# VH-VL binders against o60147: the designs that were tried, part 269

Target 1, 175 residues: o60147
Amino acid sequence: MLEKNKYLYIFRHIQTNQVLLSQGNVLKKTALFQLPYPLQKPVAPNGMRPAKLRKDHWVPLLKVEFPNESMFQSVFMQLLNYRKYRSVQPLTSDLLKLPIPVRRRKIMRQEVPNTIADLADILNKEKFPENSVRLQLSDKSDSEYADWPPSVQIDSEEIKLSRGFREKTTVDEAR

## First folded at step 13 (VH-VL)

Design oa91 (framework fv_lerdelimumab)
Fold by ESMFold2-Fast, scan of step 13:
Structure oa91 (fold): chain C 175 residues (1-175), chain A 121 residues (1-121), chain B 109 residues (1-109)
Amino acid sequence: as target 1 above (175 residues)
Amino acid sequence: EVQLVESGGGVVQPGRSLRLSCAASGFTFSSYGMHWVRQAPGKGLEWVAVISWDGSNKYYADSVKGRFTISRDNSKNTLYLQMDSLRAEDTAVYYCAKDEGYSSGWYFDYWGQGTLVTVSS
Amino acid sequence: SSELTQDPAVSVALGQTVRITCQGDSLRSSSASWYQQKPGQAPVLVIYGSNNRPSGIPDRFSGSSSGNTASLTITGAQAEDEADYYCNSRDSSGDHLVVFGGGTKLTVL
């Protein structure tokens, strides 16, 4: 009685603090196209190829369990929209005083608090039943970046996902 | 003080290409996302594309994705729209627009006067 | 793509109040902004973030929002307010980030 794609997996880059959203517990190379500031320039002509996905550089940030696939899709699409919107927003005046590389680094550092705040904002605006959305974090202090609605239940246990970008699944073990 | 001036519009045949330019002045161009919005004769406004402050991020309306390319040159305070594989339905006045987004929505505080693109044989 | 719905036309007598509405699911999670467009001219921002007025816009213009609906209200309409009015919001689906309403032609009688 599994409902397809009712989990949202969010990953953090250990060096840059950039964030990737995934519909599965395994991070795909195509997720790298979400990055507003790529870790390295695409190798292929025309920039059609994403940068290499390196296992040791991405760690779980949080996992969200939704009541059903429809609610998952709504929240996932809205989070992607928030990330795209933020990537094209005007810069604040404090950033303009910084050299471009330092400016980009400062913007990247804010992706974790911004993503958590955006997730909470979306969940506060959606009509979800009390305790119907389950949040599990790698670092519980990250939950302090936002005020959560009554629909959210924060798991007391931190994430037990594998180091890197992959969690072992029944399918992976069978291979 | 703030000015946006579009140029490059004209009459082109279907399947051909055209490049629009937008010259910006009166604000720190390199600090803002910039948009193209079009309006077919006698019709409403339709969003076309946006580009981030440094050109790293670009997004397009579904109707133009794969055919149009937005770009910018911050050293020249100029925004561009490269339009390939033009169709009759691309006929419109094309406006350059400056955004001033904030946390709950988008808004365009300044618009250019527009440049007319007519796609016909 | 999702669209914002506006009535195509509305009329108001000089000095009276008129309300123009914009409806769409994107308005549940995003503020509306409003633009005035006169024939042969570029659009002009009159309201942003649902209820904020830019400097230089007369105080007779105001905005409100509730659920999936946003409204532009002109209290004490003047002849110069005759124009087309458009709303816009963020679209939360895919790369199509901005959506506009179809426009409302306001006639001041």
Scores: ipSAE 0.671, ipTM 0.836, lowest interface PAE 0.8, mean pLDDT 85

Design oa92 (framework fv_lerdelimumab)
Fold by ESMFold2-Fast, scan of step 13:
Structure oa92 (fold): chain C 175 residues (1-175), chain A 121 residues (1-121), chain B 109 residues (1-109)
Amino acid sequence: as target 1 above (175 residues)
Amino acid sequence: EVQLVESGGGVVQPGRSLRLSCAASGFTFSSYGMHWVRQAPGKGLEWVAVISWDGSNKYYADSVKGRFTISRDNSKNTLYLQMDSLRAEDTAVYYCAKDEGYSSGWYFDYWGQGTLVTVSS
Amino acid sequence: SSELTQDPAVSVALGQTVRITCQGDSLRSSSASWYQQKPGQAPVLVIYGSNNRPSGIPDRFSGSSSGNTASLTITGAQAEDEADYYCNSRDSSGEHLVVFGGGTKLTVL
């Protein structure tokens, strides 16, 4: 039984440029299952154990505020599906000339522009009211990766993270 | 010129395992995601599983998740489907399919001829 | 998973125009593709990305989409067009990555 959420946070990995989607400003270890290229080797042949989450390696990319939970759920689910579709898409010919590790690094570098483009595509297809969606970007120049619909108002204010983003100290560690 | 040839189908009892293969030719196999799609006798098409170009990403229909495993060998241009804990409702013709879609949506430009899997006691 | 709804059967007279429809919420965010399947054969792609024809597909096949509905139109139906037709799209619900319509059996009279 949780309260309805209307916020979407997207985080970027400082080394690989891979992105993670989160409900609210808390980044959970299970979000690592979203990664097309895991940070650690899989444990099971037909499954994958999530890599250890180092919250200091992830920085906010953007925050989206929706008018209500229904709009949030629609966009969030579509964006997760877009990420899955991209992970199985055909490779372009320029990538095929590269060794596999270099190829993967190049693909990972494109996750930021691709995620921003996908978010904009979803918002353009949805017919939300004018100025009903607030988009905050850590770097406003990232807005240039896409054309945004009239439903979106953009600003580049600092994205504030709650104490919940970092694991809270226990009562033993607080003293 | 593009050709997909499935094999490995047959009659098996419930609870048993079967492994399907799909031999690909006429395109750069290692560049494409590959899918399994099935069709029960007299019924419609049902998507089963997909695997990314290097095998790093795999997705399954909920009806087969935990029982089926998709894999590939790019050196042999071959796609596999390992089917464990088979049920009567898994009875179907299994097609290997190549995708060519993201920009305009999802579509399968080439299909194999299919291999029949019958699960019965 | 999201559902794509097709009428199970439709008939058309030789040389006339028929429209087969596919409806579902996933079509609001993803284009439809269409497949022709004849008895004992694998499906054949006839339309992708709502209205593109692969090489070798006759000009009489066309597609369109509006809102949550996609249509396959055969203008001047021929006897060899008698087959089952399936639509597909990306799955918006997340249970499946890809979803197919239930199929429409076309009879050419």
Scores: ipSAE 0.684, ipTM 0.836, lowest interface PAE 0.8, mean pLDDT 84

Design oa93 (framework fv_lerdelimumab)
Fold by ESMFold2-Fast, scan of step 13:
Structure oa93 (fold): chain C 175 residues (1-175), chain A 121 residues (1-121), chain B 109 residues (1-109)
Amino acid sequence: as target 1 above (175 residues)
Amino acid sequence: EVQLVESGGGVVQPGRSLRLSCAASGFTFSSYGMHWVRQAPGKGLEWVAVISWDGSNKYYADSVKGRFTISRDNSKNTLYLQMDSLRAEDTAVYYCAKDEGYSSGWYFDYWGQGTLVTVSS
Amino acid sequence: SSELTQDPAVSVALGQTVRITCQGDSLRSSSASWYQQKPGQAPVLVIYGSNNRPSGIPDRFSGSSSGNTASLTITGAQAEDEADYYCNSRDSSGYHLVVFGGGTKLTVL
């Protein structure tokens, strides 16, 4: 299929506001590797069973439709790279003053505005054709976290899907 | 005053392992990301690996991915680099470096003096 | 590999001004930092965020950037400025988080 994988879905955790990226409306267990693991003890790559993905804990944040798969892949990879950068970036002075549990909660909470800002930065850099990229949000006010380029058309309709829209058969809990 | 002191370098045969340490002082070690950067004899600087402030995120240069492991012990203010399956091309002075931020990015504000790793025959 | 290009060598007369340049696509979207390295010594940060000078670095060092090019300028070069200079930036390609330039050897005549 020529137009396969031209949609980017971003999900947020209902308790922590951490975000996960998906190459479609199916959120797979492997997406959990986008999240940091607290280093409490050594983590063996294939020794420790990873946490199960709970579909009811993740809700859609936004959906992006690209003109073609090439543009989707470019933006998706750049967004993953932005997330890598942010996961190891130096902490701001306001975060440094907070106790570790409070600091961690604030960092997690900021993933939503940061991901939206990073998406907009990437789209501003890429200079796609006017109105060629469609953005749908679950909460339209989240679009205010960034300044969007002329290439982006923000859909007037919000995403109506809720935390229950995924089935366990489409969420790979066993692998 | 900020200090970073590397140790653990030496001469080692190809295919063997070596563990480097970097002892930090003069700043809140547990609040900053730490990096390893190397420099082969007569060559430029090459970034090797990074670890986040709490140790939960780690990333590596493609040339060392799968062979090197970065870690830290915040209770001891110490950074580590476990180097497995060493190759002749890993011969270099290894520096540990502290990162620091500004509004749109980060940089290395302090570097250790380096420790030489020679992978030979 | 490095995606930032620097001329390998440059010379300046004592007391004159020299500009060292760094070029690459990553500089279009991120700031450059500059490090001075003398023989047998660790690198020392001299400029960060394209044009900011750390405390303790002489005011003769300055930086600027435009488009895909960043520059380190030493106004009134002194003998002690003879060193290798490296630029670094965030990797826009996503293969590395950090990329360094190849380095420029500055000789003060």
Scores: ipSAE 0.660, ipTM 0.815, lowest interface PAE 0.9, mean pLDDT 83

Design oa94 (framework fv_lerdelimumab)
Fold by ESMFold2-Fast, scan of step 13:
Structure oa94 (fold): chain C 175 residues (1-175), chain A 121 residues (1-121), chain B 109 residues (1-109)
Amino acid sequence: as target 1 above (175 residues)
Amino acid sequence: EVQLVESGGGVVQPGRSLRLSCAASGFTFSSYGMHWVRQAPGKGLEWVAVISWDGSNKYYADSVKGRFTISRDNSKNTLYLQMDSLRAEDTAVYYCAKDEGYSSGWYFDYWGQGTLVTVSS
Amino acid sequence: SSELTQDPAVSVALGQTVRITCQGDSLRSSSASWYQQKPGQAPVLVIYGSNNRPSGIPDRFSGSSSGNTASLTITGAQAEDEADYYCNSRDSSGNPLVVFGGGTKLTVL
């Protein structure tokens, strides 16, 4: 097998619904820097350290298979940048009626539909071959958060819930 | 009517610090990300920094990262830029700007009048 | 690390049509917005989302986009349109979050 890094693994936090993107089937501690709202307050006010990673708090949301490394890298980087844009976007007036802790919780819960919508937006703008991108979801109803292009094929089998993804496939450069 | 009014600019020696303020009115300040954009004399626009609605997320241009700190006080409708370790190349008019849009792309619908920062010896 | 390229200067005769262009890879996935800046003044938004005009902007200003290129068109240029024009977009493939074009100086003859 000559393939390298063609899978994108997406995880969801069981309590907050926040999302993490990973190039490998096991989450690395550094992935926590992706979070717009840290799970734990830093020890220092200006601390750049991520919150402690508790693997039992993150479950698979979605696995994306790309035909090659180049397509994987393009989509992965675009998703990371969409996350930055969303972290500074304007709030709706309905959110402003809520106390700050409740407001943040509601924003965090929207990360799953937002990530799925952003993935679909990227795939609709890219010119990938028909049925070349395979999605496997933990809950197939989450596919309803977006309209998918002809390049996408959704697996009939859902991901079984576990601590992460069970098998490594084509992951020899974990970064 | 939306208004953004910058203040705090002036002449400062290299290596010193300066704090800029931007007073906002006419919109719900606490619901928008706010930006600083600068323009060196006779040059183009350069994005400097952004802060999220509650101050929990901040991003900086590489040229100022580690030296500048963006912050906000939503109770006072005020945006700040703390500039440390100033260099001659930081000489510019500094604008605060309100962002709008996301799905169609980002744009700055309102800008302040700007405040001039001159770093010289 | 994405760049937006603009010609540094263009000229147009009074009452004629001029087109200012902006090119960059980020425009494939993000709409361009355009700003007018007169000497000693802050930038003013004239077009957003590729082809929308804010309230108060004359209808002679219009925008278009195709692929990696965005254009600002001024139909029937007036003396008051003499200014610097900047495009911007978000950078969805890297940092910084916001990129500006280098600016185009429009001279109305």
Scores: ipSAE 0.670, ipTM 0.834, lowest interface PAE 1.0, mean pLDDT 85

Design oa95 (framework fv_lerdelimumab)
Fold by ESMFold2-Fast, scan of step 13:
Structure oa95 (fold): chain C 175 residues (1-175), chain A 121 residues (1-121), chain B 109 residues (1-109)
Amino acid sequence: as target 1 above (175 residues)
Amino acid sequence: EVQLVESGGGVVQPGRSLRLSCAASGFTFSSYGMHWVRQAPGKGLEWVAVISWDGSNKYYADSVKGRFTISRDNSKNTLYLQMDSLRAEDTAVYYCAKDEGYSSGWYFDYWGQGTLVTVSS
Amino acid sequence: SSELTQDPAVSVALGQTVRITCQGDSLRSSSASWYQQKPGQAPVLVIYGSNNRPSGIPDRFSGSSSGNTASLTITGAQAEDEADYYCNSRDSSGNHWVVFGGGTKLTVL
């Protein structure tokens, strides 16, 4: 099984359009800590615990296959770092005209095009061999959010998920 | 005119706490991420912490993680740094800094005058 | 600690050109920015995005980058340019927001 060492899965939240990155085709509740806007209220004062993960609320956005683990780790770490920078970037003037709740919703809705653009930017800066990176998109039109380097081959094949992917995960008590 | 004015520095014993404030004016404070950067006497610059426009996201240097808390009050145009469990190596001038840019890299276009924190017995 | 390497000191004669260099792997994927700091004062941004000057910064300041190195060039150095110069870039490892160079003390002779 190579999916945890050379495959990057990116998932989209069906309500907010927020994005999660995974090293395999399963989602863990700890992945929720990646989100710039939490989906659930923080944990109890005496401890920190992961929030409930509703796996049925997440759908695959894209899957990237790298030729080796080193390339996967490099891109994965850079993409996580890009997400941190975006969470702090200055607001554009169009966002400032919106009420705060509407503003947050618009920011969250842009995570899909932003993540795709950031992935493409990273791959354009890396000097990977021609056709060495395989990109699968759930919606092929999402490839239009960026210009891709010669290293990327876009595939139209369906993204396969593990049998346990949509199994419900809960935290019984907030602590 | 953009201005950042820090306050709250002083002399404090190891293990104690201090809270720094940074009063901002001359720009739309609530639109920008804000940073704390420190400089030990005679040493170089070290990034400490950042907070997003609405306070939803906060990041810390490993050296201060778990001890320092960054916060902001957009209604008062004020940035804060709560410093707990202070150590001698936290002795530094603390600068409040406004960021700008993303695509070409990350940089600080405006800095406050700094406030000195001295941690000694 | 700093992951970007700068020489600790450099000298230039009045009116001559000096180049201050910054090296680190983070510069392969992100641009350098440069700050001037005079004794007892806050840093001042002089170059961002490798070679852009903020409003109010003299034309004698310029920047360049290639591979893992970035340079700040002062053409026709003036006495007032005597200061410490720091570079910074994004931390590609994600452990810190930005990394700074150790600083270069410029003496104008």
Scores: ipSAE 0.644, ipTM 0.806, lowest interface PAE 1.0, mean pLDDT 84

Design oa96 (framework fv_lerdelimumab)
Fold by ESMFold2-Fast, scan of step 13:
Structure oa96 (fold): chain C 175 residues (1-175), chain A 121 residues (1-121), chain B 109 residues (1-109)
Amino acid sequence: as target 1 above (175 residues)
Amino acid sequence: EVQLVESGGGVVQPGRSLRLSCAASGFTFSSYGMHWVRQAPGKGLEWVAVISWDGSNKYYADSVKGRFTISRDNSKNTLYLQMDSLRAEDTAVYYCAKDEGYSSGWYFDYWGQGTLVTVSS
Amino acid sequence: SSELTQDPAVSVALGQTVRITCQGDSLRSSSASWYQQKPGQAPVLVIYGSNNRPSGIPDRFSGSSSGNTASLTITGAQAEDEADYYCNSRDSSGNHYVVFGGGTKLTVL
C-alpha cells in the first residue's frame, strides 16, 4: 500500500521571505497563524476584516519527502516548535542597531536560512536510515545554510513551479 | 545589576480581575522575551505566559488561556499580566522572569521576588 | 504527558555527593536547566544547557545528561545547599512553552 501524508511543503513569501509550513501542496488560511509578524494588522476591536491569505504571494521554498507518516509528523511538529521558540528569542546586537521597522524586515528575511538550519538540526538529531529523506529545493544554493546528515538526499532537479498552488489531486482532496 | 520588581498582588474574590506589573532594570528590556511563572503554596513551579521582544508573539499555558493577557511597555521597561475570571486554583506567588537561550535550551537567568495573589471565596 | 519527573525528596550527609535526576521525553531534544529555591525566596539559576554554570554559582554544582535523563550533582554538599531543586526544558508536545519538574527537596544531614 502507498502511504499518505509523507510530504512537507515549505513556502516563502515573495516580498518578506517569511516561511509557512504545510502538510498539503495548497496553503490554507490557518497557516497564517504560524507567522511571527502578521502580513496585515491584527483585527481591531471595532470589527475590522481579518487578514487574508494571498496565495499568489507564496512560492515553493522546498519539498521534503519522508519514507513514512511517523517520520513526517515528528519532523513537522518539531519544526513548528522551533518556530515558536525562535519567535521569543533574544535579539542579537546587530539587530538592535536598526530602527524597529528595518529590524523586523531583517528578522523576517532570516526565516529562510533559519528554517533550513532548523530542519537540518532536527534531521541530524534523529537516527533516520541513510538516503531515506529527499529534499527538492527551488534554489539549490539554499542547501548551503546547513550541514546535512547521511539520511538526506538533495535532488539535483530544482522546483520549477512558477505558481505556489496546484490543481487538487486525489491525495490533496483526501487531506 | 539586573533587577525585576513585581507588584499588584493581593486578595480577590473568585470571578474578579487583578493586574500585575514587573519593573525591569539593568538590561536592554526591549531585546528579551519575558515570562510569568507561578507557584501555588507548597507546590512547584508552573509556567504561565511569555511575550516576545516587541509584543508581536504571546503564548499561554492552557490553564490560563482566554483569561490572562500578557503585555509590555518597552518605553517604561514594564511587563504586565492582566488576570480576568480568577479562580481559587490561581492562588500563587507570581514571578516575573527574564529568558535567555535558544540553541542550548530554555532557561530563566533572572527572577523577581514574586507577588502573592490569593483568590478566596 | 510532557511534564518532567523528579523524585520528591533526597538526603545527603554534609560533605558528601548527591545527584538529583530529572526525566522526560523533552530532554531527548532539549537541554535541562536547574533552579535552587530556598524557603521564602525566588528561584536561582544554578545550571543551564545541561552542564553550564552561571557566574557566582559554586563549582560544587555540575550537570549532565543522557537520553531522556538530566542530572544535577552537588559534590561536597554544604548546609546552605538545603533547598528545593527544579529542572525545566522546552515542551516537546507544543502544549506549553516551557515545562518544569515537580521539584526535589534536598535535606543536608
Scores: ipSAE 0.652, ipTM 0.813, lowest interface PAE 1.1, mean pLDDT 85

Design oa97 (framework fv_lerdelimumab)
Fold by ESMFold2-Fast, scan of step 13:
Structure oa97 (fold): chain C 175 residues (1-175), chain A 121 residues (1-121), chain B 109 residues (1-109)
Amino acid sequence: as target 1 above (175 residues)
Amino acid sequence: EVQLVESGGGVVQPGRSLRLSCAASGFTFSSYGMHWVRQAPGKGLEWVAVISWDGSNKYYADSVKGRFTISRDNSKNTLYLQMDSLRAEDTAVYYCAKDEGYSSGWYFDYWGQGTLVTVSS
Amino acid sequence: SSELTQDPAVSVALGQTVRITCQGDSLRSSSASWYQQKPGQAPVLVIYGSNNRPSGIPDRFSGSSSGNTASLTITGAQAEDEADYYCNSRDSSGNHFVVFGGGTKLTVL
């Protein structure tokens, strides 16, 4: 078989609730460019300077299994694009009533429900085969942030964290 | 009444710089992303750049990346486009545009009148 | 291709119905919006989110979307509808934030 199962690894920051997407189970420093608000005090004029990657501050949020590279690439690219659009989306009036630092923290805290909702939206628009996409979450209640299409199968087993560096979130199943 | 008024256009030689401004009124400027869209004479619309509500996020078309810088001053309700290393192909009417929406679509509900930039030797 | 495809020109007789079409992969995941541009003027939003009409836009303008295709329909075209029409959407390729169609020149005969 030329096509292999592919995984999308999604991480959550333990303090800010910000989300990082990774094509592999090893989180790379370049992933920090995905963040709309840098974890360290912003110093660079255009916000392009990444903060130091502290792997112990990032925990697994969910793992998405795709049956092939094509499905993986389609969903991964669209999800990255959704995050760009969210970074420039209009603010609601309730956010405007908050001081800027508090406002930013509230926006960051919404990245987990937003990412899950965006993933579901992408999968609903793509007509993948029934039960072809498998989701494994660290907290199964997070699946309730969205309505999932028939193509999605949610694993009854939650992701368990091991002691040490978070270089792997789960065993690679014959990739 | 939403109003966007561009200024700063003119004739400039290749390799030089120009700074465009867009004065906004009639809406809460600090709540919206703002865009620059250009149109070469007799041609179609081309998206140039966007800036988020607080200026923390900026995105550029590949054709202008590294040469143009978008910025905003929310205290003055003003959007800017700093254009460096100008080329003949940058000749266009530059529109300031307000965005609206997100969830499943993207659109510009209001546009300025435009300001003409001519890059010519 | 990252661009949206529109036919360059279309004609319609006064009082008749015309449909302008926009195609591209970006439309599979994003709603199309439509702009009317008359000579020497800025574009004006006429349809957003596939089939929503802004205040002040005549009800003869409507939109539809299916798969990778979006359409703008003008029912009972009037002389003042003669203009260039552009569609836009988010860019699914990730290279641009938004993409526009090449524009369709509508001539009302």
Scores: ipSAE 0.674, ipTM 0.820, lowest interface PAE 0.9, mean pLDDT 85

